# VH-VL binders against q9h9l3, part 280

Target 1, 176 residues: q9h9l3
Amino acid sequence: PRKMVAIDCEMVGTGPKGHVSSLARCSIVNYNGDVLYDEYILPPCHIVDYRTRWSGIRKQHMVNATPFKIARGQILKILTGKIVVGHAIHNDFKALQYFHPKSLTRDTSHIPPLNRKADCPENATMSLKHLTKKLLNRDIQVGKSGHSSVEDAQATMELYKLVEVEWEEHLARNPP
Key: E = the ipSAE of ESMFold2; O = the ipSAE of OpenDDE; V2 = 0.75 times the mean of E and O plus 0.25 times the DockQ between their complexes.

## First folded at step 13 (VH-VL)

Design E57 (framework fv_unasnemab)
Fold by ESMFold2-Fast, scan of step 13:
Structure E57 (fold): chain C 176 residues (1-176), chain A 122 residues (1-122), chain B 107 residues (1-107)
Amino acid sequence: as target 1 above (176 residues)
Amino acid sequence: EVQLVESGGGLVQPGRSLRLSCTASGFTFSDHYMDWVRQAPGKGLEWVAEIRNKYNSYTTYYAESVKGRFTISRDDSKSIVYLQMNSLRTEDTALYYCARDEFDSGYYFDYWGKGTTVTVSS
Amino acid sequence: DIQMTQSPSSVSASVGDRVTITCRASQGISSYLNWYQQKPGKAPKLLIYDASSLQSGVPSRFSGSGSGTDFTLTISSLQPEDFASYFCQQYNSYPYTFGGGTKVEME
């Protein structure tokens, strides 16, 4: 069954010198790229650095933002029991303060066949932007207005679909 | 307890209009795509229209047979989905079902109402 | 529009029989196909989604298979409550389209 979603989170800097990554937006799409969730999220701590160039988050987005505790509950309800696809997804799970089973996690930044298709070293960690351009002939994360987590989640799902059959067979033979 | 209750059907002359309503309860209505599916007497099922949720911009889709005549809309504050039917034709005569589209793992109609009957006749 | 051709239009069967219903799409729809059961005077009920996934609460005697253009719904060991109409539905693209239906009748 298509019990698979893709997630992309945007983080802002909190804590000393803004070095802690706190969740400020989360987008989740289904297998076909339809949006299941897309909310700005208010961190429980003071935002030191909006990281706007990358996150696309501005102070105005915090006005209507869902408090972290509530957003986390909504997000986890969607992710639980599903195969979750992401790019460098450890960062997203860390920001959510959430553990997702390795057997149900797919990280497009660490799928050797995907790098191979992009003519990149299998063990390199390639950016989502690079893989999307090479394999889907699409430019994402353009300009200086920050990333769209919806666009990133959609691209991540499409990238995974390119290697889905091969990678699921690999995981069946080599369970995590 | 998920419930979908359709209303607004009736007997109407060709060229007239009707508005169908479907009141939902027992789930977070605003998260779901909502659909109308009809069934002519003694015939099979025909998908009519879909309205997506807020995250997908309330985008609407229609069967070719009703495009330009029917409008699907929703009111998330009241948990109601509507079907405005204009320029009705005798071939629009059918039982009209409201259906919930559960789309987190795929697209399928997991809950249906009992339907409301629309008869277009002179 | 994607046309869904369902066969047979009707089948006569006895309790305990194995019944197969086929659905053919006019173009490739991957696994984007659902199966519904409809009993007289009732709304349709989802049986199978995504070609082969059994809906919660549906008896294991129902199974679906296929991908691309050719799909099958199988009922092993038909039960009295299974005499009904069955419809396939594609959701690969808008507009969504249903097969013409198969009526499973008592012999």
Scores: ipSAE 0.417, ipTM 0.807, lowest interface PAE 2.8, mean pLDDT 92
Fold by OpenDDE, second read of step 14:
Structure E57 (fold): chain C 176 residues (1-176), chain A 122 residues (1-122), chain B 107 residues (1-107)
Amino acid sequence: as target 1 above (176 residues)
Amino acid sequence: EVQLVESGGGLVQPGRSLRLSCTASGFTFSDHYMDWVRQAPGKGLEWVAEIRNKYNSYTTYYAESVKGRFTISRDDSKSIVYLQMNSLRTEDTALYYCARDEFDSGYYFDYWGKGTTVTVSS
Amino acid sequence: DIQMTQSPSSVSASVGDRVTITCRASQGISSYLNWYQQKPGKAPKLLIYDASSLQSGVPSRFSGSGSGTDFTLTISSLQPEDFASYFCQQYNSYPYTFGGGTKVEME
């Protein structure tokens, strides 16, 4: 199989007024959508805002959550050497306090052919939910229970696969 | 060093049961899918069963030839994968290998045990 | 189920020869094919995964090619230690299935 994984993270609010986004869950799937990693993660700082309606994170999820430093090590081990696919992936990397090589990063929020396929402006930033509905005819992030990072990672991977050939060729001609 | 050691093989009569074990070491067992593959004497390889890891709900898959008779399971705390074989048939006679699936994809067998022999005969 | 037809079932060759083994799938399996080597009394050993990726530690004289339904394992220059049986295996869908095997024998 291809050395490609998709990642999605959920964040909670820490720091003053909960404005700092801290990693609270991370999901990683392989090219076929199998889950390689899915853990709740305990931030190093006190959680002020669980952001449950978006993150799906609740206080009970933090009882046995993996400490951030440990989780980070586990995640980085999986990502190393892989092509990493994500949506607005800069936020995930920021929460991880890690930056993957640009040449090995694929952000589905910044792939013009993907937007074009979805009848969206090529230079617009479309949501994962919208692209998934338009291109995969699937509803994600439904309800008030918050997002599922596994579902989001799987959707991200499937979206990328739709434009993989074209985009990889583009990147080969125009390396970042 | 990665090691897989099968045990539990033996001679049994048709209709009887047997439980195979595979003890793993040298890697994070709980991260990997585990499979059983068998080889009848002088014949080719036949995939038997797979069990996925905790992230994938320990989902199991079976060859049609063993469905309803064989059960694959695992104990991550002991790094062991099992194969419960019920209603054994003469055609189940084979060397049974335990195999590890690759971590990233889980679709190729990069490590194999030496196997344990199962003989079903009247 | 996907049937894997492997050919030839056996081949006689000499050291230095180029050996080609073919595996055909009953339906398209993309590049989801592995090749294994098995020596008498030993467990199989992974040679090639994903149709053309060489497993770490495997000599470069081994190569794999193909996509869809037709796949090939090539030994560019057969060495004494290469006399063995070889098997293809698809992982496109369950159940996983193996080819019937090819025995490479000394001429």
Scores: ipSAE 0.538, ipTM 0.844, lowest interface PAE 1.1, mean pLDDT 95

Design E58 (framework fv_unasnemab)
Fold by OpenDDE, second read of step 14:
Structure E58 (fold): chain C 176 residues (1-176), chain A 122 residues (1-122), chain B 107 residues (1-107)
Amino acid sequence: as target 1 above (176 residues)
Amino acid sequence: EVQLVESGGGLVQPGRSLRLSCTASGFTFDYHYMDWVRQAPGKGLEWVAEIRNKFNSYTTYYAESVKGRFTISRDDSKSIVYLQMNSLRTEDTALYYCARDEFDSGYYFDYWGKGTTVTVSS
Amino acid sequence: DIQMTQSPSSVSASVGDRVTITCRASQGISSYLNWYQQKPGKAPKLLIYDASSLQSGVPSRFSGSGSGTDFTLTISSLQPEDFASYFCQQANSFPRTFGGGTKVEME
C-alpha cells in the first residue's frame, strides 16, 4: 500500500490585475495528520493581492519566504510516489505547476460516497468547510484571519479516511 | 517500547459472553488502528475486527463469522481496545491477538500482543 | 471476500537452501500484501509489507515480490532460525484475510 499524504495550498494574486493565482503557502500532512511540510513561498512575480481574508497571507510572511523554485522542488520530493489527497486539488497542482498522476490522486471534492455520507448530492461540489462540519463536527476556516492550510490539509485527510476503504475498492475496479 | 497486553480470556460455555481487553503502551495510541486476530489451536490466522478512530468518531469492521456477535471498541484515554464477544460458539475457541495497524507506510500489523486464550466448550 | 491461496502448505528444507512461498489472491489486491513469520508459541512477526518492502530489523535474506494477484516470499539462504510458519495477508479490502500458511521444516 502506498503512503498517503494530504496537501493544501494558499494562493495570492499576481499579474497586472492580481488575477493570477500564485502559490504562497503549502502544507503537507501524513496519514495521521502530522505536518511534513509547511512553508511560506515567495512567488516569482510581484504580489498584487494577498487575498488575506481567504489565504491568511500577509506581507510580513513573504519576508523570509522560500523561493517558489526551491519550494516546488521540496514539495515534489515529498509527493513523488505517494497517494496525494486534497480538496479541489487541481488548483493546488496548478499553483505548483505540477500534476500528480491521476491514479495516485484523491480529490475529496469529487468523491460521491463522501457527499452521500454528508447527505449532499453525490454530484455536487461541496466545500471543505461544509463537509468537515457535517462529517467531523468540526469548524474550520473560522474568523477573518484567513485559512490555515495545515488545518485544511488535516481535515481533508480525515474526510478521506471516512470513505477510504469504499473508494479505494471503487478505484481498483474502476481505475481512472 | 511498544507493548500490547491482552487479557480477559477464559473458559466459557456456548452462548455465554466474554470481554477481552488489550492494553497498549509505548506509542501514541490514537494514531493507530487496532485489530483483533485469532488463531484456533493448530490452525492459521483469522482476522476478527478492526477499529479506526479520529476526533471521537469510530469506524469498525468485522469478519462475517463474528458480525452481529462481537463488538470492537476502544478507550483512547486509557489506550485500551476491547472485544465484546456475545453468543459464543465452540468455533470461537482460539488464541486472540491484539495487533497494531500501521497505515502510514502501508496497511500492516507491525506489533502483536502475546494473546489471550478463549475456550468455548460445553 | 478475497481468498488468499498459499502454497505450499509445508516445505522441507536444509540450512542454506533457497525457499520460495507463493500467495495468490482471488482478485487483484495491488501491492497490499504482507508476509508474517510465526514460531511455535509466539505471536506473528511482520517480515514484508506492501508486497516487497522489508520491515526494519528483518534480515536481507528475506524478500517479497509480486503485484495484483500473485506474490512470492523468498528466503535466499535458509538459516536455522527461519524454521517457522509463514502467512500472507491482504490489506486491500475488508474483511482482511490471511493465507493458509506455510510451514518450513527441517529436512
Scores: ipSAE 0.005, ipTM 0.558, lowest interface PAE 11.8, mean pLDDT 92
Fold by ESMFold2-Fast, scan of step 13:
Structure E58 (fold): chain C 176 residues (1-176), chain A 122 residues (1-122), chain B 107 residues (1-107)
Amino acid sequence: as target 1 above (176 residues)
Amino acid sequence: EVQLVESGGGLVQPGRSLRLSCTASGFTFDYHYMDWVRQAPGKGLEWVAEIRNKFNSYTTYYAESVKGRFTISRDDSKSIVYLQMNSLRTEDTALYYCARDEFDSGYYFDYWGKGTTVTVSS
Amino acid sequence: DIQMTQSPSSVSASVGDRVTITCRASQGISSYLNWYQQKPGKAPKLLIYDASSLQSGVPSRFSGSGSGTDFTLTISSLQPEDFASYFCQQANSFPRTFGGGTKVEME
């Protein structure tokens, strides 16, 4: 059968006024939610905004963080040739400076049957937190101290598994 | 260039203890699950124990036949996985393999050491 | 525990033959089944993982199929280096369990 993993990245602000999103943490889980990769990543540019409320990243996490170039190589070895599941995953791929084939990409923010199960408009972009609460009856991203990319990747895989059979059948008949 | 080298096997009397070591090289050891699999003389393969990686809290799993007697552990700083075998029985006589457990696409043993022989007899 | 029943226990074959080995799980294991080859005095070598994925470096004459409870390993055209023992293994749940093995011998 086909290889499948889920990914979630955390970004910090670099560049003028911290407007550039740079990779600062990446978590990858397998089909069953086991963690394949979870490292803090040091951007090549100076961090001007940790965005801690959302990213959960603090200056202390950067001390022994893996340099971007090395982390990127490790991550791409895991992703290459696999079906990669994410939520608003284009942001993760952009931060990784990586192109993943659309035929092997699954974005839980753009799966109509998933929104339908959550009683949301099929073509709306719903947050991971909302879908997880509605469909898995679980609260994630709790509080204001930042998100856990491991928790987010695990929730993303579980959400995809709810529609996997019907969505894979749809994609087989209607290739991207 | 992945290598797994087992050591610590030997001849021991029933009721005694023995500790096996498996030294790994050529890969990021702390990222992988590690397993012990044994094979009695002329018999098939029997899974013994697994220890998970640092991202999954070093959780351990054992075959029922060894539970309470064997302990799997690891030292990521030295790239070694251990199997502490207590209260050994003649039925524990086997060649013991160390195996690397890939878990990105299912769970499978992609690299094995040559094994170390444990003989339990009086 | 999930029992893996492997058949046949042995088969005599000639170079060029098609060899099929079957493995049956006592419970559903989805696609969490692996196949290993073992030559006398050597450690096992991974051939197929996750029921049908060919391990890198393994010749294309080896293929795996099946899901749920019934699985097969096929060698499309047996070569001299393929005379060995073959074992299936389920990875769906703990404890991990192996089939009894199939010995492929020269006829």
Scores: ipSAE 0.760, ipTM 0.894, lowest interface PAE 1.0, mean pLDDT 93

Design E59 (framework fv_unasnemab; at its last look DockQ between E and O 0.70; V2 from the best seeds 0.00; counts 0 for: pae E 3.3 > 2)
Fold by ESMFold2, look of step 15:
Structure E59 (fold): chain C 176 residues (1-176), chain A 122 residues (1-122), chain B 107 residues (1-107)
Amino acid sequence: as target 1 above (176 residues)
Amino acid sequence: EVQLVESGGGLVQPGRSLRLSCTASGFTFEYHYMDWVRQAPGKGLEWVAEIRNKFNSYTTYYAESVKGRFTISRDDSKSIVYLQMNSLRTEDTALYYCARDEFDSGYYFDYWGKGTTVTVSS
Amino acid sequence: DIQMTQSPSSVSASVGDRVTITCRASQGISSYLNWYQQKPGKAPKLLIYDASSLQSGVPSRFSGSGSGTDFTLTISSLQPEDFASYFCQQANSFPRTFGGGTKVEME
């Protein structure tokens, strides 16, 4: 059967005015929340804006960071052939410069049954923080030190498990 | 391709110490969990210890029979896992295998070394 | 500790026979059950992981089934190279525990 992992990435600003989102951390967890991968990643371009309030990335993290090309190879090897769960996951794939098959992609920001469990409109885009608080009774992304991609990936997997049976059945009946 | 080579076994008296090493190659060692499993002569398999990867704080687990006497550790820069065995007893006599624990879906020992023999005899 | 009771302890069989080995856990382990083959003087080799998933390079005559507490390894048509010992192992909780083994011998 297909293995399932959850991913979360943190990005920094590169390019003109720091508007390009470049990968600076990636965390991948298995179904049980054990960490398969968690590395700080050095973008190939100059970092203009660390975006620390959201990314949690600081200059010291880049000192021993894995170069993007190497990290991308490591990450894609883990993702290939697996069901990949994420939150607003297209941003993560864009930062990885990677396409994952839609049939193997699960985005907790756009799962109608999950929104229903949270008493939210089924087609609304819901934040990870809100869903996690509402459905798991946990506070994540607390304070001004930025997000933890490990914490966020673990929360994303736990959220998916709440609707996994229903949603996998739905997708089997409605292939993308 | 994937190789696990154990060393450090030998004949020792009860109460003495021995350190086993397992040198790994052919995979990204620092991303995997590593285990020791032993087999007494003519007997079945007994799990001994596990050390998790750097991303899971190198957390360690031990069989009750060895807890407090054995210490598993790893050096990711050299791709080596160790088993420090103190206060050895005759019941620790076994062939000791190094095993790679794959954990992306389930938990299982997908590669094993050939083992190194530890004999504890007075 | 989860006790793994493996049956039979040994079986005498001929090439071509169907061989079935069972493994019972003392408490539920979901599908966290693995099967290993061991030939004399050799390290164990993974056959089946997660109860029913066939490891890469393992012949399709091997299959695994079961969940919860009762698990089965089946060899659909025994080959000469299949005479060996077989062990089940649970990975649901620590400590990891193995069954006592089943020796498959030539009749």
Scores: ipSAE 0.401, ipTM 0.808, lowest interface PAE 3.3, mean pLDDT 92
Fold by ESMFold2-Fast, scan of step 13:
Structure E59 (fold): chain C 176 residues (1-176), chain A 122 residues (1-122), chain B 107 residues (1-107)
Amino acid sequence: as target 1 above (176 residues)
Amino acid sequence: EVQLVESGGGLVQPGRSLRLSCTASGFTFEYHYMDWVRQAPGKGLEWVAEIRNKFNSYTTYYAESVKGRFTISRDDSKSIVYLQMNSLRTEDTALYYCARDEFDSGYYFDYWGKGTTVTVSS
Amino acid sequence: DIQMTQSPSSVSASVGDRVTITCRASQGISSYLNWYQQKPGKAPKLLIYDASSLQSGVPSRFSGSGSGTDFTLTISSLQPEDFASYFCQQANSFPRTFGGGTKVEME
């Protein structure tokens, strides 16, 4: 136990032809996988593409969704001062329009020891689904109904815990 | 400001029932785990029960001494957590505290109410 | 159930003294250990959470340390308002359990 949480966000398409990624759901879990936050979030711009196969977001989820500005405040209050774990986490921070200190950020898509344990090239960017299957023997993101950001955040925390001691020692010797 | 206000305590005979309430204000109630902790006169603290938040399926946990007799529940629309106490025993006599359980960095009771007194006597 | 053995049960001290209170868990609890202060007639107040994290608004003279089974709460320079009872509490597993308490009394 540390001041450490894991995050996963779902984005929908806004802007011309739905090419802009806007935050539509955020899940945050604690060190043990308990859910601290899980809300659908209403983007300030018109949703052009729900990207439902991947996001799991449907029009019904937007009806009483938390407005972006309010959700962002709630989320940042949880993240501030904590080690934040994510997978390709720069995408989540971009959707939140937020800068988190690099010294407190852990990206499971860029941890060489984790790839090594999965028999993958250390410098490759492996998907969360692949790493979770190889290292935790668990299938996530199953089917065509979209991803669960809760499931993804929980898997991300469990993956990080497999290399936590080794990686924290590495970071102590090689501060970011 | 975070506030927790307990009510419902009183004098009751063994074998009877009593329901305690804790009204919360000043925070997003539905996001927090809520606990009951009791303290017998002149004694230490004893954890009684916990109810988790909506994101964790309102899961409940109980101390062995109260399991099967006490039920913790919550009404998020009113920001109230309850403790239904059945088959009360003299050893249940205590000051009952409501506590907010923060779980972002470990699990800890960061706010407590002033407590409500339950006396079980024949 | 995890038993929390707290020592001493009471200690007599003077303003300016260093006071150390110890908690031992019957099983490993990682760092899931909290410390609370309680004054007569008042509700407990959180001092330290997750073994060593100081709660906002708590004076820096309070510190916590330890992991696994052995934990300590230290008050580096006792002040008049610190005469109170102190309780440790494990949050590793259910049921949550408290230590028996330590009463810090004026000499």
Scores: ipSAE 0.817, ipTM 0.912, lowest interface PAE 0.8, mean pLDDT 93
Fold by OpenDDE, look of step 15:
Structure E59 (fold): chain C 176 residues (1-176), chain A 122 residues (1-122), chain B 107 residues (1-107)
Amino acid sequence: as target 1 above (176 residues)
Amino acid sequence: EVQLVESGGGLVQPGRSLRLSCTASGFTFEYHYMDWVRQAPGKGLEWVAEIRNKFNSYTTYYAESVKGRFTISRDDSKSIVYLQMNSLRTEDTALYYCARDEFDSGYYFDYWGKGTTVTVSS
Amino acid sequence: DIQMTQSPSSVSASVGDRVTITCRASQGISSYLNWYQQKPGKAPKLLIYDASSLQSGVPSRFSGSGSGTDFTLTISSLQPEDFASYFCQQANSFPRTFGGGTKVEME
């Protein structure tokens, strides 16, 4: 289906010890990998830990970042009515303080046929990096600059497309 | 309300240049792809060019008939898309439409301007 | 380039008639097919996108179907305001290409 988008978010640490994961970047791509949305987002609370090594987020990115409430509105507008594909997507939704309908959600970290194709245990939770390497022969999240949420969202969409037909049929027979 | 208003059309001689403008309003311009589509008198529609948004590196695409002669560009700060037309030919005579490209679920032109007429004649 | 062959080029019909317009792509375009309506002296108007999705505000008497190479626009019951030209357009690849158009005329 064309009403399908993939999302990936980067989070920074807020709260007293930086243990709260707050949205700092969100990227959304369409079925073909075109970027629908890619913005740095300013959390409502002070950032304690940028988690740069993983998130790729730096202090300079927050200078003109979109306030969380505004960004959330923009993102929700894009997601509404769409099938949303993500990897471990519950983390993204949590950071967005938004929960997409389960029937319209696809989590590539919980698709047994995808793991099967990658010669992984069907019930295991594999990383996006691992699946992308195994199934797409592509390296993502390389280097020390942190993740690229656009790259990750694109990879997630491509992975899902590998099992889309089979998985959609499965879901049709077994609606969540 | 979404609005697209084209301007810059006119009568020119072959070999001359003309720049069309399309001013957009009523939506977040910077998030959308923008296209030019033309229609020769009494003929069908012909896609001319597309320019993508900032998220997609402002990538441009052109019809073969205008490649090397036309340049599509945009100014997001002004919500304007341009079509620079150089080395104009008689076959470029047409009504030129500006169209907003929606690409979140497919790719389609959901809003069109009223068009601006370009006439190339000696 | 993907050629879009639209048929018929013209059709005469009466109010209340079922009108069917077909569009064939020279190669597979999945569901990236859109339909537009154009009235004389007016800009095109989007009717159907992604082969079968009805654009907001478009009457339900309009419907689109098909995938791959063969597509159909159907007007279930032609209304006076539906006499116009109709164009299909593929958005699968560049260059974007339109069908030759179908003029729906009054019988």
Scores: ipSAE 0.844, ipTM 0.929, lowest interface PAE 0.6, mean pLDDT 96
OpenDDE, second read of step 14: ipSAE 0.079; ipTM 0.720
ESMFold2 (binder alone), look of step 15: mean pLDDT 93; pTM 0.949

